# Designs tried in a protein design chat: VHH binders against G2/M phase-specific E3 ubiquitin-protein ligase (G2E3). Part 18

Target 1, 328 residues: G2/M phase-specific E3 ubiquitin-protein ligase (G2E3), of Homo sapiens (Human) (q7l622r371to698)
Amino acid sequence: IWNSALDAFRNRNFNPSYAIEVAYVIENDNFGSEHPGSKQEFLSLLMQHLENSSLFEGSLSKNLSLNSQALKENLYYEAGKMLAISLVHGGPSPGFFSKTLFNCLVYGPENTQPILDDVSDFDVAQIIIRINTATTVADLKSIINECYNYLELIGCLRLITTLSDKYMLVKDILGYHVIQRVHTPFESFKQGLKTLGVLEKIQAYPEAFCSILCHKPESLSAKILSELFTVHTLPDVKALGFWNSYLQAVEDGKSTTTMEDILIFATGCSSIPPAGFKPTPSIECLHVDFPVGNKCNNCLAIPITNTYKEFQENMDFTIRNTLRLEKE

## First folded at step 4 (VHH)

Design r1 (framework vhh_7n9e_1)
Fold by ESMFold2-Fast, scan of step 4:
Structure r1 (fold): chain B 328 residues (1-328), chain A 126 residues (1-126)
Amino acid sequence: as target 1 above (328 residues)
Amino acid sequence: DVQLVESGGGLVQAGGSLRLSCAASGFTFSSYAMYWGRQAPGKGREWVSGISYSGGSTAYASSVKGRFTISRDNAKNTLYLQMNNLKPEDTALYYCATTKYTFHSGGTYEYTFDYWGQGTQVTVSS
């Protein structure tokens, strides 16, 4: 499908404004009935092939790749054009764009902040996680020294004087990896999306187009999160009771924290991967005042408190303030 | 690799009913239209019924229209054919199939039946 579609769309005589028509090829002369949904099926298969092509990276929520051969063959432009034509001709909701890719199209790369979820490269993700989980300036400097060549290559070396400098370093790495690295593919893809005025419509009606273009993670519930996190040996019964009550309060809208916030705090991901997390997410009860998210191990350390009110206040405060700093 | 496994055939009296199933694997079932075809003794393969990828549209050969009903369960990757008021001329090996698409210049595309299962035998006695 991909090779034949690519050849047809590149053809000088192809007009994207014309209706897509079906020419029947029959194995048996007795197949005389109209094929039901053939246009929708074709466009669905084309979009699935596009989603799973080397032009995009990521498991569920996808960003553009950097593929030199694809750039030379103008495949990013052709991808944008095919997507635009599919949308105009009643094709399926693509539903695979990252929110970051979508925001780059609508608001521009300069006004878009990538997140750890956007990083499909295991080694880059590990560098970011290690930087984020540093608890001392000495540890942070040690991590930077270990990945010095990478940080120098991408132009992200910066002066480290306090532990909070790690947030700006992570922001720089995310900006490079997700946005600057794929600048040329992005501009080419964007030009393709201008076909039939589609990009202009996306920019005019972002709420509607986000619904059809962007990946929507499975809705998280208290039950789902409760079952996701395993309890370490020697659990504190009261603290675990407060954890379950907190998940229910979040589900009931009695907390400013969302289920997605909790998952990001503990794992760095806003959704559960199709294959599950590795290592398996876990809960640890500690004699501390505030929770700690150990994203390297998918471990959430919850505080042992005397009251549920104290537990919820400390959870809400730490999770929301940590995520706010990571975004900035 | 694409695998299609038909079941539910058997011997039935004229006027009787059978329900055929086709278990699909090795491809994204919910993305493809599915078909039932049959081959009677001494005849070529003939198309029986088709269903769109979503199940929203169906089509039938004139010989079976009003008697057969095609349906699918995308969650179970299974295609069905409910056969009512069976006639001796419905005796055949029944196959399920999926499609392959080719796009042509000028805005046209074509499809062919790409894969066929091994089939399930339906025998209707008079």
Scores: ipSAE 0.000, ipTM 0.294, lowest interface PAE 12.6, mean pLDDT 81

Design r2 (framework vhh_7n9e_1)
Fold by ESMFold2-Fast, scan of step 4:
Structure r2 (fold): chain B 328 residues (1-328), chain A 126 residues (1-126)
Amino acid sequence: as target 1 above (328 residues)
Amino acid sequence: DVQLVESGGGLVQAGGSLRLSCAASGFTFSSYAMYWGRQAPGKGREWVSGISGSGGSTAYASSVKGRFTISRDNAKNTLYLQMNNLKPEDTALYYCATTRFTYESGGTWTYEFDYWGQGTQVTVSS
């Protein structure tokens, strides 16, 4: 399927209006009447092959890889071209782009800020996590000294004077790893997507195309989050009742807090990883005024309050302000 | 036009106290959460404390928790920050603000400071 598509798309007389029909004919000639599949079936298989190819990295939400052989063979350009043609000819919704990759296509790399979830490289992710969790300048300098060669190689070394310098350092590492490292693949892929004016349409109608191109995390429900967090300590029945009522209120849109906000507050992740969380998320009831998210242990401490109104106000306010502080 | 005017800053010895005020106008004060932030010379802005529109919920940065108390008087459109046991590290320009919640790429959320005052200077001598 991939070879048939490459043969058709690399033809000297390539015509994007007929490329799918040509690829389909090549495929059927190779397999005869044994495989009489439709154009739609062919496009579905081609998009599955593309999604799972070495051109992309990540589990469900994918960014471009840096593959030297693929660059030499112009495969990023061919991938963009195949995607564009598939979209025009009624192929399946790809649904695997990271929001970051999509935003790079629409708003440009300079206006796109990657996040930790974009980092599929375990070692790089660990460096970022360690930097983010530093609580003193001495700890931060120690971490930087341990990864000095890496930071120097990628051009992210900075003078560390205050603890807040860690935020700019993380931003620099994310920018390099997710954006700058894959610049050449990205430009090639982007040129392919210009086929039939598709990139122009993506840029003109970003909301519609995000729905088609981007990975949608599984919808988080009150039931899913309730079951995700196990009660780890002596439970307070009233506080747990308020927690379940709060999750229902969030699901019903009666709170400005989202299920995603709650998950980020407790775990640092906006979605449940394919392999699940390690350690397993837990909930603890404490005689405190405000909830506490311990992201290192995936533990959410909820307050024991006298009324549900107080509980909801304290949850909404703390989650919003904690997320805002982490982003500033 | 939203206006936020801070006052109450000054020079104080370590261990002393100050009470900051923020007079708000141009919006329905009781409908918005209000915040105190600060910026020390040569450093970025730091969130200090926040209070819900009703005053029912408050939150504090770990560096000030137990020492500072945020409050509001919705009838007077005024926000307060009671600062006790002041330390030299508390030296900064203090400003009040309100924020708008916005969606960001990658499925994360951020806040923007939509409105902020000129600030009031707090200097704590050692």
Scores: ipSAE 0.000, ipTM 0.143, lowest interface PAE 21.5, mean pLDDT 78

Design r3 (framework vhh_7n9e_1)
Fold by ESMFold2-Fast, scan of step 4:
Structure r3 (fold): chain B 328 residues (1-328), chain A 126 residues (1-126)
Amino acid sequence: as target 1 above (328 residues)
Amino acid sequence: DVQLVESGGGLVQAGGSLRLSCAASGFTFSSYWMYWGRQAPGKGREWVSGISGSGGSTAYASSVKGRFTISRDNAKNTLYLQMNNLKPEDTALYYCATSKLTYDSGGEYTVSFDYWGQGTQVTVSS
């Protein structure tokens, strides 16, 4: 179906309002007049093919790749055009853009800060991790010396005088790898997205289009949140039972607290980052009356109570009051 | 309906080892924390160990920490307790449980630890 769509979209008589019908008919002919499915099924398969193509990199949350053959064949432009046409004709929510790619389209590359999760190249990710974990200027300079050729090649060499200079170095590497390296594919893709005024609509209504285009972290469930938190010490196994039961109660709507509220209380974030939290979230069961969220180390202290009712009441009270006080 | 069937108990000498098993059915096993509890003759029940749905988190009572290891096989819906360096004080009926959240007819939310079966007897001789 990619070849059928590509042929239709590249036709010299190309009409954006008609291209999908032509591609759909070509697909049907390839099946020897067998029932091909609906137009929506065709668009879904096309978007799946596009998502998994060599034009994008990353596992779930994707950024543009740098593929020289694809650039020569104008495939980034064609991809943008196909996405725009699919959106206008009621195709599926793509749901695979990284937030970084989306922000580049809406706010511009110069106003977008990539994160480590945007780096699909293992070696580059390891360089960034090593730089971030340096604890002395001497360690930092040693790491830089080891990857000097790479940093020189990408134009990210900086004067290092203090340990804090590592943060700007990481920012430079991320900016090069995620944004500058793929600038030409990005501009071509962006031009394709202008088809039928789609890019202008994305820029005018970013919240709505982010929900359609961007990869959504998995919705929070009792199971997900239970597995997220590592147990450090537990004098009473019953307290963990109450915690697990509380998560089930929240999921079932039997509490005024939401899963997002619990995560914000413990970490300050309403969703789990793609690469997970650093440090890893943890639970401690303590002889305290009320829970304590330590956002600096992603640690949640839960109370040891005699009854589940007391546990839920104390959890609900503390989380609701803490979050309310954080709002003005 | 939740059904839990414990096995693997028996008579063992102090310093010996036993591996307990719990076969679970009637619920999505991999989504629930599982626990091992025990009750010695004439004493109250005490919780021994717990394990998260994925197996990534474990917890132990201080009396068994370093000697017992809890594990699970989600493909087989089976919970395990490996007991090493057994002591006479470990003599008890061992049962597995999962926590269940229920809303009773009185309009109150309660948690129960459900266990299904007779448990498995562990007797440690000196």
Scores: ipSAE 0.000, ipTM 0.220, lowest interface PAE 18.9, mean pLDDT 80

Design r4 (framework vhh_7ocj_1)
Fold by ESMFold2-Fast, scan of step 4:
Structure r4 (fold): chain B 328 residues (1-328), chain A 123 residues (1-123)
Amino acid sequence: as target 1 above (328 residues)
Amino acid sequence: QVQLVESGGGLVQAGGSLRLSCAASGFTFSSYAMGWYRQAPGKQRELVAAIYSGGSTRYGDFVKGRFTISRGNAKNTVYLQMNSLSVEDTAVYYCATERYTLHSGGTFEYDYWGQGTQVTVSS
């Protein structure tokens, strides 16, 4: 299906009006009764192939990869062209773009801030998590020293003045890994998307195109988060009661914090991965004034408080302020 | 071998000024970021100021507007001008570089520290 599409789209006599029809005929001729029964089925299979190709990375919400061979073969351009033509001819909603990739297309890379969820590379994600979980300048310096070769290679080395410098370091790593590293594939893909004026339409109507291009995460509920986090031994019954009440309050819109915010605070991810989290998310109850999200262990430390009001205020304040610092 | 040699520390009255110097040798000075750190008794070592190879600077919140870092690439020297000193600035001040050397095989070594120079601010 991919090869049939490439043959049609790379043809000397390529015409966007006929590319899908030609690809469908090539597929039918090569595979007989194994081929899709309709052009819509062909487009569905082509989009599935594209989504699962080496051109994109990530589990459900995908960003562009850096595949040198694919870049040499102009495959990012061809992918953009195929996607554009599929959209115009009533193909399926792709539904696999990360919000970050989408924002880069609409608002430009310079106006786009990647998040930890955009990092599919385990080692890079672990570096970011370790930096975010540093609680002292000495710990932060130790982490930087351990990953010095990587930070130097990507041009993100900086001297650390205060603990808050970790947020700028994370921003630099995210910007490099998700945006700068894939700049050439991105420009090639973007040129392909100009086919039939599709990129211009995406930029003109971002809300409509976000709905069809971007991955929509599963709606998180109090029940889902409550079941996701395992309780460490020797739990505080009152604090766990407040935790469950807080999840319900968030679900009911009685908090400025979202379910996604809670999950990001504890794990760095805005949605539950298809295979689940490793390690399994957990909760511990501590005699502390504010909650702590340990993203290295997917562990959320919740405060032991005398009243639910104090608990909710502490949760809202800490999660909101920590995440805003990470986004800035 | 990398050498960082600090000088210019001493005793000053609150509100006074000091200029610290750090003479560097054994590496291509102009290609590396240089920084000044300090460590007060019973506290962790903290970064005071940094100057990158391109000349851009970074300061700790407690010294911003009072201290100025600069470099003389021709002299392989980094400077820290300290104005409006307070008792809270009392510490051992260390010169550091972000990386030591590029070794055969493409490996890099990490921050190298000088010996330190004592700054004491009296009330």
Scores: ipSAE 0.000, ipTM 0.090, lowest interface PAE 24.3, mean pLDDT 78

Design s1 (framework vhh_7n9e_1)
Fold by ESMFold2-Fast, scan of step 4:
Structure s1 (fold): chain B 328 residues (1-328), chain A 127 residues (1-127)
Amino acid sequence: as target 1 above (328 residues)
Amino acid sequence: DVQLVESGGGLVQAGGSLRLSCAASGFTFSSYAMYWGRQAPGKGREWVSGISGSGGSTAYASSVKGRFTISRDNAKNTLYLQMNNLKPEDTALYYCATEKTYSHPWGSEYTYSFDYWGQGTQVTVSS
């Protein structure tokens, strides 16, 4: 399917209005298929192939790779072109772009700040993690000396005088690795996306296109977590009301605690297993100052407080501190 | 830039008291939880205490609960740790820490999982 699309899209008589039909015909000729799938099936398989190709890196939320052979073969341009044509012809929502890649397309690389999750290279991620965990200037300088050759190669060496200088160093490494390193693939891909005016539409309607192009993690919602935790003891009505309000606040971004943090605190897992949890997660209301997560039983004890403000402060504070200590 | 500067450490006899201070700058102090941690020679880092942005919620490690009191002065951007009835086991380098979220108007938002840490202040308790 990829070879058929590539043959059609590289054709000297290339016409975006007919490219999918030509690719579909080539596909059936190459495999001798008597009963080819639908055009929509072809587009779905093509997008699946593109998502899983060497042109992108990352597990679920993907950024562009730096593949020298693909770059020489102009495959980043062809990928952008295929994606644009698929979108116009009613193909599937790609749903695999990182928000970072999307923001680079809409707002420009210079206005985009990558995050650690954008780094698929384990060695680079380890360097960033070590820099972030430095607690003294001496530790930071030691880490820099250990990765000196790498930092010099990527142009990220800087004077370190205070511990807070580590944040700018991390920002520089992320900017190089996620943005500058893949500059040429990105420009090529972007040119391909101009096919049929698609890039211009993405830039004009970013909210709509983010929904189509970007990976949406299976977001734990207030409703999902509320239904996940069963109440086995007589509930404190007020505390249970505060629990539901807290889940809504987390969903609305009014708390720095995430749904994933709550789930990890209670169960040790960041996502719901396909078969569900064993034992079934439960919630209980206790006369305690702070919540308690019993991961062995998937049980969350929530505090009984006089005010919602106290409840949210105690939940936020305890969950973040417990998770941080577990990472140490 | 976020800066945290600890002070108030020193030598003290067992049963004595010390008050540690942490001067914070480079962020909206009252909006972030603040923490005290410590590291004794030959041991890993240990969480000691924490306080919410408003000061309404506090928490303590079991080893210090009832002896240490965390507090903050949001007008002065300063965090405190009042240490009473000190024990030789409390001998450590004490750090203050906070979390900060980086955001950009058009870019991705993320929170550092790791604390902003100061250089620390040494507390030595003689028997």
Scores: ipSAE 0.000, ipTM 0.205, lowest interface PAE 17.6, mean pLDDT 78

Design s2 (framework vhh_7ocj_1)
Fold by ESMFold2-Fast, scan of step 4:
Structure s2 (fold): chain B 328 residues (1-328), chain A 125 residues (1-125)
Amino acid sequence: as target 1 above (328 residues)
Amino acid sequence: QVQLVESGGGLVQAGGSLRLSCAASGFTFSSYAMGWYRQAPGKQRELVAAISSGGSTRYGDFVKGRFTISRGNAKNTVYLQMNSLSVEDTAVYYCATVEYRSDWYGKTEYTFDYWGQGTQVTVSS
């Protein structure tokens, strides 16, 4: 399918208004003509192939990869062209772009701030998590010293004088990894998307195209989060009962906290990576007043309380306040 | 001492099956989540499958429906049954767990994953 589409799109007599028809005919000739699929079925297979190709990285929401062979073969340009033509010819909603990739296309890379969820590289993600969880200047300097070679390589070394310097360091790492590292693939992909004026339409109508191109996070359920966290310590039956009741209350809209908030508090991520978390998320019951999220270890400490009302109030208060502080 | 020992890897033809085993020692196995990870040349280490202490399972999208993770708490072993293998499954497969510790000052600390040495899986066309 990919090879059929690539051959058609690279053809000397290429006409974007008819490229899909040519690719569809080539596909049917190669794989037989008995009960050929519709053009819509061809476009669906092509978009599925693009989504799962080496040109994109990440789990549910995807960013561009840095693949040197693909760059040599001009595949990022061809991918942009195929996407543009598919959209014009009534193909399926791609639905796999990260919000970050989409914002780079609409507002430009300079006006786009990547987030931890954009980082599919486990080691880079762990460096960012460790920096964010530093509570002292000494801790921060120690972390920087441990990852010094990486920070030097990517040009993100900076003077650390206060704990708040960690936020700018994280922004620098995210900017390099998600935007600057893939600059050449991005420019090539963007040129391909100009086919049939599609990029210009995306930029003119961003709300409409975001709903088509971007991955919509599936709402996390109480069951999903309950099964995600393992218990390391002796079980406190009452506290674990309150935890499960809390997850159900969040799902039912009886709390101002969202499932995404809980996951960010414990792991720093708003969605579960397809490969899962490393380390595996865990829960611990402690004789404390308020929960603690340790993002370095994907560990959530929940309070042992006398009543469920106290449990929910303390969970809601701490998660809300912690997430507000992390944004600024 | 925490120890994880993988076995069951080898060479197999596309469409074939392999069963990986990970023997765990040095910790209370039944209390920990266990996972299988893989790393192909030039790629990042990725989670293939995970199983909680309670038996709940999670799978990477690329293996869902083909691989099955299970555990035998009596034998302190976690398994990965791999069916319908493709060339893309060629990688070194690792098992991992998370250990809880407290320091001398009473500070509660979760230690990062303990990893086995890995077992090579090679799928030929």
Scores: ipSAE 0.000, ipTM 0.086, lowest interface PAE 22.3, mean pLDDT 79

Design s3 (framework vhh_sonelokimab_d1)
Fold by ESMFold2-Fast, scan of step 4:
Parts: structure tokens; sequence; C-alpha cells
Structure s3 (fold): chain B 328 residues (1-328), chain A 126 residues (1-126)
């Protein structure tokens, strides 16, 4: 399928309108059996192959990779071209682009802010998490010293004078890793998407194309989050009762916090990875006033309070305030 | 819960300027990003730009960069859109929108905004 499509699309006499027909015929003839699949089935298989190829990275919500062999073979351009042709000929909704990749295509890389969820590299993600969890300037400087060679290599070293400088450092690392690192693949892919005017249509009708191109995260519910966070120690029964009531309140729209906010606060991710989190998310009850999200361990510390009202107010305040600071 | 009320729309000649305002209430204004969108009859809603809760960061759609400026006054709970060098193609209903609580990434599409104003009509003609 992939090889048939590549052969057709790389042909000197390539006609975008005819390419799908040629690829479909070649595939059926080469198999030596009469496959009952339609052109729609062929396009579905081709899109599945692209989604799972080395050209993209990430589990469900995908960004472009940096693959030197693929760059040398012009595969990012061919991928963009195949996607464009598939969309014009009524192929399936790809549904695997990260919001970040989509925003780069529509609004430009300079107007796009990547998030931790865009980082599929475990080591880079851990550096970002450690920087975000620093509570003192001394801790922050220690972390920077430990990853100094990496930060120097990617050009993200900056003067650290206050703890809040960590937010700009994280922004710089995310910008490099998700956007700058893959600049050449991105430009090549973008040129391929111009086939049949598709990129121009994506830019003209972003809402419609976001629905088609972007991964839609699984809807988070109180039940899903309750089951996701495991209690490993002897729990505070009242605090866990308040936690479950809080999840229900969030689901019912009785809290200003969303399920996504809670997950980001605890793990740094807006959705549950297909293989689950490593380490497994956990919850602990502490004699503190405000919750703490330990993203390094996927651990959420919830406060032990006298009333549910205090619990909800302190959860809402801390989660909202912490996420706002990390975003900006 | 957030309530948004746009004002300042009207008739402008080509080449003219107009400033739109959006009054916000409900949540602490500085705690969330707000954006401007427009929609012409029969067309999809178009993103113009967004500004962070603190006002320290702004993001613009490429096509509008340079002609439109977004600003906010957190002491007055008010968002502004300054529009310069207006063209007939800028004729649309203009909306202000507040991002959903705790959104981690910048909201560049209307699906990332939960609270919308009623809109204010801007007509550019002579």
Amino acid sequence: as target 1 above (328 residues)
Amino acid sequence: DVQLVESGGGLVQPGGSLRLSCAASGRTFSSYAVGWFRQAPGKEREFIGAISGSGGSTYYAVSEKGRFTISRDNSKNTLYLQMNSLRPEDTAVYYCAAERVGSYDWPYTSTEYDYWGQGTLVTVSS
C-alpha cells in the first residue's frame, strides 16, 4: 500500500487526481488476489500506515518526528501530499494530529505554544517536569546544572534570578523540542499539504479541519479519574470522600476546574496515554491546606480539611493558579 | 461562570479605524486568556488573536498581524481590539471569548473557548 502510493506519487507524470486510482490498481494487481476492498478501504489503510510511521511521534496525539532517513528520502513532503490527496478524494478523517502541529500549520510556529503533552521523549519530559517542580532558586539552579550540557546544546540557557524564571525556561525548551528541532520536516510536510490547495483550505476553515485532522481526547469523567488514581496507603476516609465528591462536582459543572485541569496538575498531561501512565498515578492524603501535584511521580496530594467547602475552594484555587503560572 | 459584553461596533469607511471593547464579569479577569473572533455571513468563525490573563503575551492570526492590536485593562475588567486600515472584507460580527478554566495551551480555535459575548457588528462600506 505504502510502496504503491510512493511509486505513484513520485512518478514524473504524477497527477494528483489520478494518483489514488493508480495506487489502488497497483496494490490489487501486486497482491495476486482480488481484494474486495474499495478505494475508501485503500485510503483508510494508507492513513493508518502514515499515522503509525516513523514520520510522526507520540501515542495518540502526534507531532512530526526528526528522522534523517525520511528527510533524505523526501518522505515528509510525500506524506503531506498523500494526506492532501486523501482528503480531496473522500478518505477517512486522519484524526491523529496534535493540536500543536495543527496550530503550527494554521497560525504559524511563532504563534504556537507547545505543552508538556507534546514531548514524547522521556528524558526531555523529565527535565521539564523537574524544572516545573522546583520550589527554590537553589533547587532550580541545581537542576539546570545537572542538565547543563543539554540546555547549552539546544540554546536554552538563561539567567536565573527568581523562581518564576523557571516558566520561561520551560517555554524555551518546549519551543525548541517541539517546534525548532523539527523545522525542516515541518516545512517539507507543509509544502506537501499545499497539493490541490489543501493547506489553503485548512487555513481558511480551521474549525472544520481541526475536527477532521486533530486527535480528539477521550472524554474524562469522575469515574475515569477516580479509577486512574490509586490509593496505596491507609487512606484518610473523609479526605477520599471529599475527593470523590469533588470529581462529581467537576463533572456536574459545579466547580470552575475541569477534569483536564486535574489531570494536568497531577501528571502534566491533558489526556491518558494509550499504555497508561508510568509511574501509575496515585493519590495521598496530607495534613496540608492546599493540594500538591507531583508530576515527576504522577502523584496528587490532597488536603485533609474539616469541610467539603474548604476542600473544593482550596482545590479550585491551587489548580487554577498553578496551571495559569505554568502556561504563561 | 463568565459574562462578556462587546461594544463599539458600527459603520466605518474603508481605511478607517475602530476600537472594540469587551466588558467581563464573573471570574477574576486576570486569571484567564481572552480572544477576539469574527464571523461574516455564510462564513466560518475566524480567529483574530488572543491575550494572556496578565497581558504579557499576545498571539495573532497571521493575516491580521499589524492591522489589529489586542490589549486589556485588568483594573477595569475590559478587553480591547484596536482595528486600523479597515477594508470591506473586515465586515463581520466581532465576538470576544474567554478560554475555558485551566486551558494549558493557547486557544487558537473557537472550540477552546467556553464563554462568548453576543457580538458587535462592524460594517466597512462607503
Scores: ipSAE 0.000, ipTM 0.179, lowest interface PAE 19.5, mean pLDDT 80

Design s4 (framework vhh_gefurulimab)
Fold by ESMFold2-Fast, scan of step 4:
Structure s4 (fold): chain B 328 residues (1-328), chain A 126 residues (1-126)
Amino acid sequence: as target 1 above (328 residues)
Amino acid sequence: EVQLVESGGGLVKPGGSLRLSCAASGFTFSSYAAAWFRQAPGKEREFVSAISSGGSTTYADSVKGRFTISRDNAKNSLYLQMNSLRAEDTAVYYCAAGDLSKYWEGLTQPYEYDYWGQGTLVTVSS
């Protein structure tokens, strides 16, 4: 499938309006088939191959990879062409782009802020998590010293004078890893997407194209999140009651916080991985004023409060402000 | 609305000269690298010449010494002065622009360019 498509798309007589028909003919000629296969079946198999190729990284929500051999073979450009042609010819909704990749295509990389969920590299993700969880300037400096060689290599070393400097450091690392590191693959892919004016259409109608290009996480509900987080210590009955009431309020639109925000706060991910979280997400009830998300352990510490109003206000305030600082 | 519009193509005899122009609009041309690519009949699109936002130039070996790329940021224009034309220079010539200010290696790669013109035909024939 892939080889047939590459042959068609690299042909000197390449015509994007007929490329799928050419690829289909090449495929049939290779096997001497007299049975008419569906063009739609061909496009579906091609898009499946593309999604699962080494050109993209991530489990369900995918970003571009940095594959030097693929780059040398111009495969990112060919991928963009194949995707564009498939969209024009009624192929399946790709549905695997990260929101970050999509925003880079529509608004440009300079106007796009990556998030932890965009990082597929375990070691890089661990560095970011450790930086985010630092509670003192001394701890932050210690973490930076431990990953000094990496930060120097990627050009993200900066002077640390206050704890809040960690947010800019994380932004720098995310910007490098998700955007700058894959700049060349991205520009190549983007150029391919210009085939048949597809990129221009994506930029003109972003809401419509987000629906077909971007991964849609499983709709998170109060029930799903309630069941996702386990209580491993002696529970505070009142605090857990408020937690369940809060999830219901979020689902009913009575909170400024979304289900995705809660999950990101506790785990760093906006969706549940196919294999589930490791370690299993858990809830801890603490005599504190504000919740704490420990992304290293997928643990959410919820406050023990006297009233539900106080609980909701403190949850909304902390989650919103923590995520806003990480995004900005 | 981004546009690159080429002009100046035509029929010329071997040994002749031709000047191609490309008019850019809808973006800050002065901040972009710009290039000329060509596609000869029956061949792939190939690199001809590029100029960085800072004015540094690079040329394909086949045109070095014969072609000169230049830009006029005040007029949002890119030029290609073609001298000592040969039959093998016959091709459709494309103007391209890309945000490549820090990546010289990318200047020769068609996939690195963000914006493309529709092309202008140059025929070198006796």
Scores: ipSAE 0.000, ipTM 0.079, lowest interface PAE 25.5, mean pLDDT 81

